VHH binders against q9y6x5. Designs and how they scored, part 467

Target 1, 379 residues: q9y6x5
Amino acid sequence: LPPKLLLVSFDGFRADYLKNYEFPHLQNFIKEGVLVEHVKNVFITKTFPNHYSIVTGLYEESHGIVANSMYDAVTKKHFSDSNDKDPFWWNEAVPIWVTNQLQENRSSAAAMWPGTDVPIHDTISSYFMNYNSSVSFEERLNNITMWLNNSNPPVTFATLYWEEPDASGHKYGPEDKENMSRVLKKIDDLIGDLVQRLKMLGLWENLNVIITSDHGMTQCSQDRLINLDSCIDHSYYTLIDLSPVAAILPKINRTEVYNKLKNCSPHMNVYLKEDIPNRFYYQHNDRIQPIILVADEGWTIVLNESSQKLGDHGYDNSLPSMHPFLAAHGPAFHKGYKHSTINIVDIYPMMCHILGLKPHPNNGTFGHTKCLLVDQWCI
Short names: E, the ipSAE of ESMFold2; O, the ipSAE of OpenDDE; V2, 0.75 times the mean of E and O plus 0.25 times the DockQ between their complexes.

## First folded at step 23 (VHH)

Design lb1 (framework vhh_8dlx_2; at its last look DockQ between E and O 0.89; V2 from the best seeds 0.81)
Fold by OpenDDE, look of step 23:
Structure lb1 (fold): chain B 379 residues (1-379), chain A 125 residues (1-125)
Amino acid sequence: as target 1 above (379 residues)
Amino acid sequence: EVQLVESGGGVVQPGRSLRLSCAASGFTFDDYTMHWVRQAPGKGLEWIGNIYETGSKFYNPSLKSLVTISRDDSTNTLYLQMNSLRAEDTAIYYCARGETVWLRSGRYQIEFDYWGKGTLVTVSS
């Protein structure tokens, strides 16, 4: 039987939550599997880009999902959470579920993972749920496990997405110990439900399961705001994305716009596209706007509007607060092994290996995950 | 039945202060985010601010210096303190129950599910 893999994402699960809170169910999961304590995600550290990086192994500049809000100057198209269904945005890469289905006698399933309800390269997940935040974790889990258990051709790859603790992180801020403790307990309980469901269905011993996240969360404050309107007239540019990485489309001379913004705040770096630091791997895509603004950790870029975010993400991907974790269990993984760090793009070649897929060209390094796998030599 | 009843409105002179109250009943008040919204004559609704169940407060930037929102969960009461009132602050002031709905993108929208009937504040010399 072909190997099976379930990829689960809890949005905005900051890595150090594992150190600061109790996770009985997740810890049991880890005890019987592996843990990567820190996963360095891609810049920008946002939901759509990083989820697509996980399943493509590519930096954002390469897979083309460069933000949660995008604009293409040639086609005049916009991408947003409410407008994410156009294959145009996704077709610059091939996600793993498409690759999986190109193999004969294989199917993929998805519960609301970004991009899974869109035909990419004329291929859509064999089974998928349209995104609906109102759908319970239980229902998502039930569908996924049903498909994993009863599909023909068999589902060999499945994704499951959940919006917490990201939403709560935004609402409460990650430093709210009381509220976040409650939220994270619920997450742990959901993991318990997941494990229990898999055991009940007889899938637990044979299914590879990865539990990870796309990014962390940093504390914001109403005292740490960068008001762009104080620096430049709104008529001089179009805002494509706002905080903490603003994407600026100048309506006047780019240099003039840049000059108006470059000293706007000591807590914000302003880059011309060609001057974006190489370490971000965030330059070589037409969807990246001519000017980007990068706020310092915990600072929020605003217009003459209020922000109700007490936590946010999207900052420098080198910041520990932006880093998620990865835990895994199943036949492919060791038991009781902990690893310090990997890059988020490393997950893709690992998953391909587990599934016996030939990976597309990617930015991941399979060698970084070898120690997690029972069939590999760990050097 | 969920009820929100505003009080404290009336006629006030410019420069004066006024405190509005909103009495909540029919639900667990301390579990909900509460909002103040106003509507001036001939104008649309204007969001003033809110207070989370956690006590976090957020304001319309244009009004932040002039208003303070607070809540007393022991009495199920929401308050709006307004200072230095101006003629342009003349409006019907509404108390509303709502929540912030967060999207995957990190954007959010405020959704209201219950409104009070409002209380009229008239600022005139």
Scores: ipSAE 0.847, ipTM 0.931, lowest interface PAE 0.6, mean pLDDT 96
Fold by ESMFold2, look of step 23:
Structure lb1 (fold): chain B 379 residues (1-379), chain A 125 residues (1-125)
Amino acid sequence: as target 1 above (379 residues)
Amino acid sequence: EVQLVESGGGVVQPGRSLRLSCAASGFTFDDYTMHWVRQAPGKGLEWIGNIYETGSKFYNPSLKSLVTISRDDSTNTLYLQMNSLRAEDTAIYYCARGETVWLRSGRYQIEFDYWGKGTLVTVSS
């Protein structure tokens, strides 16, 4: 029986929700497995980039998904959440499901993880669902478990993606205890359903399961807006992405655009590409625009309009509010072990180890996750 | 059946105030985001603002100083208070129910599913 792994993401699950809210089902999962309390994600702290970092082990500059909105000047191509299917965007890296299913007697399955409905290097997940946010968690879980049970060659790597608590975090903000308690209780029930379904189908004891997230959430306010239209005329630049990290393509002299923006707000840092802090690992890709604007935590960049968001993410990856958690259970993992922190890029080499795959060159460090694994010495 | 009924329109002098009401029925009002939208003669729709079921309020920046939105969940009523009215505020004012649809990228769209018939406000001397 080959090792099997299910990778589950609940989008926008901030690490400290575990301390501030009740999760009886998730806490039972953790008690019988492992917890990493705090995962340091990659800059920018957005959904598409961080989901791809998990499955490639690469910084955004290296895997090429550098934002949720991108533009390529040579091909004139645009990337967005409604225009994400062109393999051009994804082909700068090889995600783990591609490597997995190219092995003899292996296949991969996917329920809506970003990129799994795209033929990356002419290879699409062996079984997959096209992205559709209207599809219930139950249906996603039913498809994944059906494929795990009934496929030849067997599905050895599967992914499952869910949009909450990110969507509700944007609407209410993480500080709305009443509404976030209701949202997070529903998510814990889904985790309970997941575990129960795996037990009932005979999968639980021999399947490795990772439950993680891509980023956290910080509180926003209508009192903390940066109106870009007050500082610079639209005709001087093309806006590639807006908030909280704006991507600016100058239409006139770059220094002139920079000078107009640098005094726009004390709550925003303005970087020429070559001046982006090295700790972001966010410089060496043509999809990163010549000027980026980075809002302070809780501030929103707007174009003379209201923002519907009371919570947001995408900020500096050193902020604890941007960090998710990781929990895991299964034959590869210890029972009842808690670990303080890893980098999100470390998840990829760990998953490759569990599955017996040779990792592609990456930015992760296998040694950071050894203490989670039963077959490794924790040194 | 969902119904939204606006009232309180009429003729007002410039500089004065007016309060519009929207009576809601046929759904659980407490669970929905509610909006005000207007249409001046010969022009397109202009979003005024909305209020979440939680009471959080959002306004069109060009109208922010003019308007206040409120809701009374005990009477299923949405309100629009308008102050310092100008001739350009002459319009049909609509109450609408709309959901914010959150995309996996964190972007959003507002989708309106039910509209009132509107109430006419005329600002003239």
Scores: ipSAE 0.712, ipTM 0.894, lowest interface PAE 1.4, mean pLDDT 94
ESMFold2 (binder alone), look of step 23: mean pLDDT 80; pTM 0.789

Design lb10 (framework vhh_8dlx_2; at its last look DockQ between E and O 0.88; V2 from the best seeds 0.79)
Fold by OpenDDE, look of step 23:
Structure lb10 (fold): chain B 379 residues (1-379), chain A 125 residues (1-125)
Amino acid sequence: as target 1 above (379 residues)
Amino acid sequence: EVQLVESGGGVVQPGRSLRLSCAASGFTFDDYTMHWVRQAPGKGLEWIGNIYETGSKFYNPSLKSLVTISRDDSTNTLYLQMNSLRAEDTAIYYCARGEVTWLRSGEYQIEFDYWGKGTLVTVSS
């Protein structure tokens, strides 16, 4: 039987939550599998970009989902959470579920993973749910497990996405121990439900399961705001994305816009596109705007000094607060093994290996995950 | 039945202060984010601010210096303290229950599910 893999994402699950809160179900999952304590995600550390990086193994500049909000100057198209269905945005890369379906006698399934309800390269997941935040985890889980168990051709790759603890992180801030404890307990209970469901269906022993996230969460404050309106007139630019990485499309001379912004705040770095630090791998795409503003950790870029976020993400991907974790269980993985760090793009070649897929060119390094796998030598 | 009843409105002179109250009933008050919204004559609705169930407060920047929102969960009451009232503050003031929802993009939406009938505040000399 072909190997099967379920990829689960809990949005905004900061890695150090594992150290600061109790997760009896997740810990049991980890005990019987593997843990990567920190996953260095891609810049910017946002939901759509990082989820696509997980399934493509590419930096954002390469797969073309460079933000949650994008603008293409040539086509005049916009990308946003409410406008994410145009294949134009996704077609610069080939996600793993498409690759999986190119193999004979294989199907893919998806429960609301970003991009899975869009035909990419004229291929859409064999089974998928249109994104709807109102759909319960249980319903998503039921669909995924049904497809994994009863599909023909068999579903060999499946994705499951859940919006928490990201939403709550935004609402409460990650430093709200009381509220976040409640939220994270619910997440752990959902993991318990997942495991129980898999066991009940007889899938647990044969299904590879990865539980991960796209990014962490940092504490914000109403006292840490960067008001762009105090630095530049809004008529001089179009705002494509706002915080914590603002994408600026100048309406006047780029240099003039840059000069007005470069000293706007000591807590914000301003980059011309060509001067974006190489370590971000965030330069070589036309969808990256001519000027980007990068706020320091915990600072929020605002217009008119308005924000209701007590937590946010999207900051420098080297910040530990931005890092998620990865846990995995199944026949492909060791039991009781912990690893310190991998890059988020490393997940793709690992998944390809597990599924027996030839990976597309990617930025991941398979060697970084070898120690997690039972069929590999770990030096 | 969910009920929100505003009180404390009336006619006041410019420069004066006024405290509005909103009595909530029919739901677990301390579980919900509460909002103040106003509508001036001939104008659209204007969001004033909100207070989370956690006590976190957020305001319309244009009104932040003039208003304070608070809540008393023991009495299921929402308050709006307004200071230095001006003629332009004349409006019907509404109490509303509503959730703040964060999207995958990180943007948030405010959705109101219940409104009070409002209380009229008239600022005139």
Scores: ipSAE 0.864, ipTM 0.939, lowest interface PAE 0.6, mean pLDDT 96
Fold by ESMFold2, look of step 23:
Structure lb10 (fold): chain B 379 residues (1-379), chain A 125 residues (1-125)
Amino acid sequence: as target 1 above (379 residues)
Amino acid sequence: EVQLVESGGGVVQPGRSLRLSCAASGFTFDDYTMHWVRQAPGKGLEWIGNIYETGSKFYNPSLKSLVTISRDDSTNTLYLQMNSLRAEDTAIYYCARGEVTWLRSGEYQIEFDYWGKGTLVTVSS
């Protein structure tokens, strides 16, 4: 009876939403399990990079998904939301579902976690859904639970991804209490549905469940725009990614492009690649461009165009507004334990431990998560 | 049945102001983002701006100083105030309903699902 794990992400779930909004179902889940109040994620604090960091235990420079929009100068390939299925982008690391399903008598299932519909190292999740944002949470959950109950070899690791509260956080901003309360209540109801479904199918007692997120959200404004077109002509560079961390590939002398940008706004830091702060662990990959621009919290970089964003993420990972939470329940976890913080890269070695997998080399520290686990001595 | 009906167009002299209206019916108006879009003769569509159900407004930066969008949810009416009109502002002006759709990457798309028939504004001496 091998241990089983379901990993769930609600995209853009800022850690302090737990204090500032009501979550009866999530709070019941936490009371019967564990909570990590703040998870320090990786820079840049974007969706694709942080979801891959969770399942690889690696910094972005090490796993190669360095942004939601990327360019590789050697192959001249581009990565984007609409162009994310080339295994080339994902092959610099081995995610946990690949390691899991290559073990005897094990398989993996996925409902839309980033990368699970891609054959990474010629291995795609044993059961998966192609990404489609129109598919309801109920259908995603029904597929996952069907696979957990009915697969041979058995599904021992499953992932489930949901787009909210990220989408609504971008639209309303995290400070819109009335609209965010409505959105977050719907998410809490989905968590209630998840738990009820697992109980009805007899999975609840023996399935380990992690509920987490990739990043938070900060308030933006039409009064906090940085217009890049006012500082530099489009012809001098190729724009690989825009906001809040712009990735700039110079078309002319790199120093000349840097000089045009360095005084563009007091609300933006301009870095040559070699000058990116070491604490970001964001330098040693060819997909990181020669110049990056990092907006201050709540500022948006634009190209003389309107921005529809009232909330955004991607900022410095030291900002509490960028941090998600982690909650977990199941036979591997204590009941009623709260922990202040872990690093997002620590989730991977913890999951490997729970599943009895040998982790690949990674940046996580198993010791940071020992106190969450019943089989570990917490000193 | 969703209907959007623009009014207030016509011939106007350069330098004058004009206020367009859009009467909405067949849906819960105060739940939706509403847009103004124009099309000059022989040109493509140009987005003017929008207003969320929350009242938050967003404008094409090229037009921001010249236009104001407002809404009256009690009468299901969207407004466009245009000032200091120029000959290049001659266009068909459309009221549109459309959601700003957010992708998992943090990118967004504006997807228009219903359009009015438009009202012609001609700026001519």
Scores: ipSAE 0.658, ipTM 0.854, lowest interface PAE 1.5, mean pLDDT 94
ESMFold2 (binder alone), look of step 23: mean pLDDT 80; pTM 0.780

Design lb11 (framework vhh_8dlx_2; at its last look DockQ between E and O 0.86; V2 from the best seeds 0.80)
Fold by ESMFold2, look of step 23:
Structure lb11 (fold): chain B 379 residues (1-379), chain A 125 residues (1-125)
Amino acid sequence: as target 1 above (379 residues)
Amino acid sequence: EVQLVESGGGVVQPGRSLRLSCAASGFTFDDYEMHWVRQAPGKGLEWIGNIYETGSKFYNPSLKSLVTISRDDSTNTLYLQMNSLRAEDTAIYYCARGETVWLRSGEYQIEFDYWGKGTLVTVSS
């Protein structure tokens, strides 16, 4: 039987939610599989960049999706949530579903993972859904399971994306126990539905399933705002992305813009591109703007406006609040094994191993995930 | 049928305070976020602020020292308290029900699905 893998993301699922809330269905999934308690994601800790890092094994500077809002100085093109379909943005890397479906007698399926409705290197997922946030988890799951069960050539790699708990985390903040408990219970019920559906269709025993996320969430407040309008006139720069990592394209001398911003707030670090800390691996791409502003955890950069956010992410990837988890179950994985941490870029070479694919050059380390896998010597 | 009815408008002198009310019916009020928006003569809509169903409040920074939004879920009523009124506060004040839609990018948009007919406040001396 060809190896099969379903990769599931629940957006914004902070690692310590597992300790602070009840997840009977997810805990049963983990009990019969593996858990990685913390996944160290890539900077900036945003949705599009980290989802692409999972499926390419690359840092953001290397795969080119460097933020949820981007500007490419060479082509003058703009990227946003509503303007994400130009293959230009995605073509600096080859995601795993492209490599997979180009193999003989294999196809790939996708239910709304970022990038799967884009023809990357002229190749779009063999079966996919156009992104539409109004489509229920149940419909996404139904499509994925029908494709896994009924396709020719067989679907060997599938992705499933869900927007929660990210949306609710932004609205309520991770510290709102009442509302987050309700939201996370719904998420756990969806995981229960996933597992039950796979069992009912006879897929559960021979399908490898990874449940993970792209980032966590930290608490924000109307008392922790950084107002850029207090520090610099709008006419001096173009704003490419705002918070918590602002991307600043100077319209005047860069040094003058930097000097106006460097003392704007003690809760914000201002970097010239060449001075961005090396540990971020966030420097060597034209889409990274000449100046970035990095807010401290829980601080929001604004333009003389309120912010509706009580939770946010995008901060320094060393922060535990930014880290998701990874759980997995299936024939490739041990049963009842717990692992402390991996890097998010390590997921890609592990997935390539499970699927028998030759990974493209990447930043992941297969050795970091060997202990999760039954076919590997763990020492 | 969802209905929002503003009241409490009228002619007031500069420097005075005024409280507007919005009576809501036809939906479960305490499950929804509510907004105040105004339109000065000859101008576009200006968002004043909102209050989540959780009680969290957000204000237009230019107005936040002048206004307070509150809600009474037991009477299905939204309030706007305005202080130290000025001539530029002359406007039609609307109550609106909003739904904040969070994008996968972490950005958001507010969709207003029901509006009141508004109540006119004229600040004149």
Scores: ipSAE 0.695, ipTM 0.878, lowest interface PAE 1.3, mean pLDDT 94
Fold by OpenDDE, look of step 23:
Structure lb11 (fold): chain B 379 residues (1-379), chain A 125 residues (1-125)
Amino acid sequence: as target 1 above (379 residues)
Amino acid sequence: EVQLVESGGGVVQPGRSLRLSCAASGFTFDDYEMHWVRQAPGKGLEWIGNIYETGSKFYNPSLKSLVTISRDDSTNTLYLQMNSLRAEDTAIYYCARGETVWLRSGEYQIEFDYWGKGTLVTVSS
């Protein structure tokens, strides 16, 4: 039987939550599997870009999902949470579920993972749910497990996405111990439900399961705001994305716009596109705007001095607060093994290996995950 | 039945202060985010601010210096303190039960499910 893999994402699960809160179910999951304590995600540290990086193994500049909000100057198209269905945005890369389905006698399933309800390279997941935040985790889980268990051709790769603890992180801020404890307990209970469901269906021993996230969360404050209106007139630019990495499309001379913004705040770095630091791997794509603004950790870029977020993400991907974790269980993985750090793009070649897929060219390093796998030599 | 009843409105002179109250019933008040919204004559709705169930407060920047929102969960009451009232503050003031909904993009939208009938505040010399 072909190997099967379920990839689960809890949006905005900061890595150090594991150290600061109790996760009985997740800890049991980890005890029987593996843990990567920190996953260095891609810049910018946002939901759509990082989820696509997980399933493509590519930096954002390469797979073309460079933000949650994008603008293409040539086609005049916009990408947003409410407008994410155009294959135009996704077709610069091939996600793993498409690759999986190119193999004979294989199917993929998806429960609301970003991009899974869009035909990419004229291929859509064999089974998928249209994104709807109102759909319960239970329903998503039930569909995924049903497809994993009863599909023909068999589902060998499946994704499951859940919006928490990201939403709550935004609402409460990650430093709200009382509220976040409640939220994270619920997440742990959902993991318990997942494991129980898999056991009940007889999938637990044979299914490889990865539980991870796309990014962390940092504490914001109404006292840490960067008001762009204080620095530049709105008529001089179009805002494509706002905080904590603003994408600026100048309506006047780029240099003039840059000069107006470069000293806007000591807590914000302003980059011309060509001057974006190489370590971000965030330069070589036309969807990256001519000027980007990068706020310091915990600072929020605002218009009209308005912000309602107590937590946010999207900051420098080197910040620990932006890092998620990865846990895994199944025949492909060791038991009781912990690893310190991998890059988020490393997940793709690992998944390809587990599924017996030939990976597309990617930025991941398979060697970084070898120690997690029972069939590999760990050096 | 969910009920929101505003009170404290009336005629007030410019420069004066006024405190509005919103009495909530029919639901677990301390579990919900509450909002103040106003509508001036001939104008659309204007969001004033909100207070989370956690006590966190957020305001319309244009009104932040003039208003304070608070809540008393023991009495199921929402308050709006307004200071230095101006003629332009003449409006019907509504309390509303709402929820800030965060999207995957990190953007948010406010959804309201219940409104009070409103209380009229008239600022005139």
Scores: ipSAE 0.869, ipTM 0.941, lowest interface PAE 0.6, mean pLDDT 96
ESMFold2 (binder alone), look of step 23: mean pLDDT 83; pTM 0.817

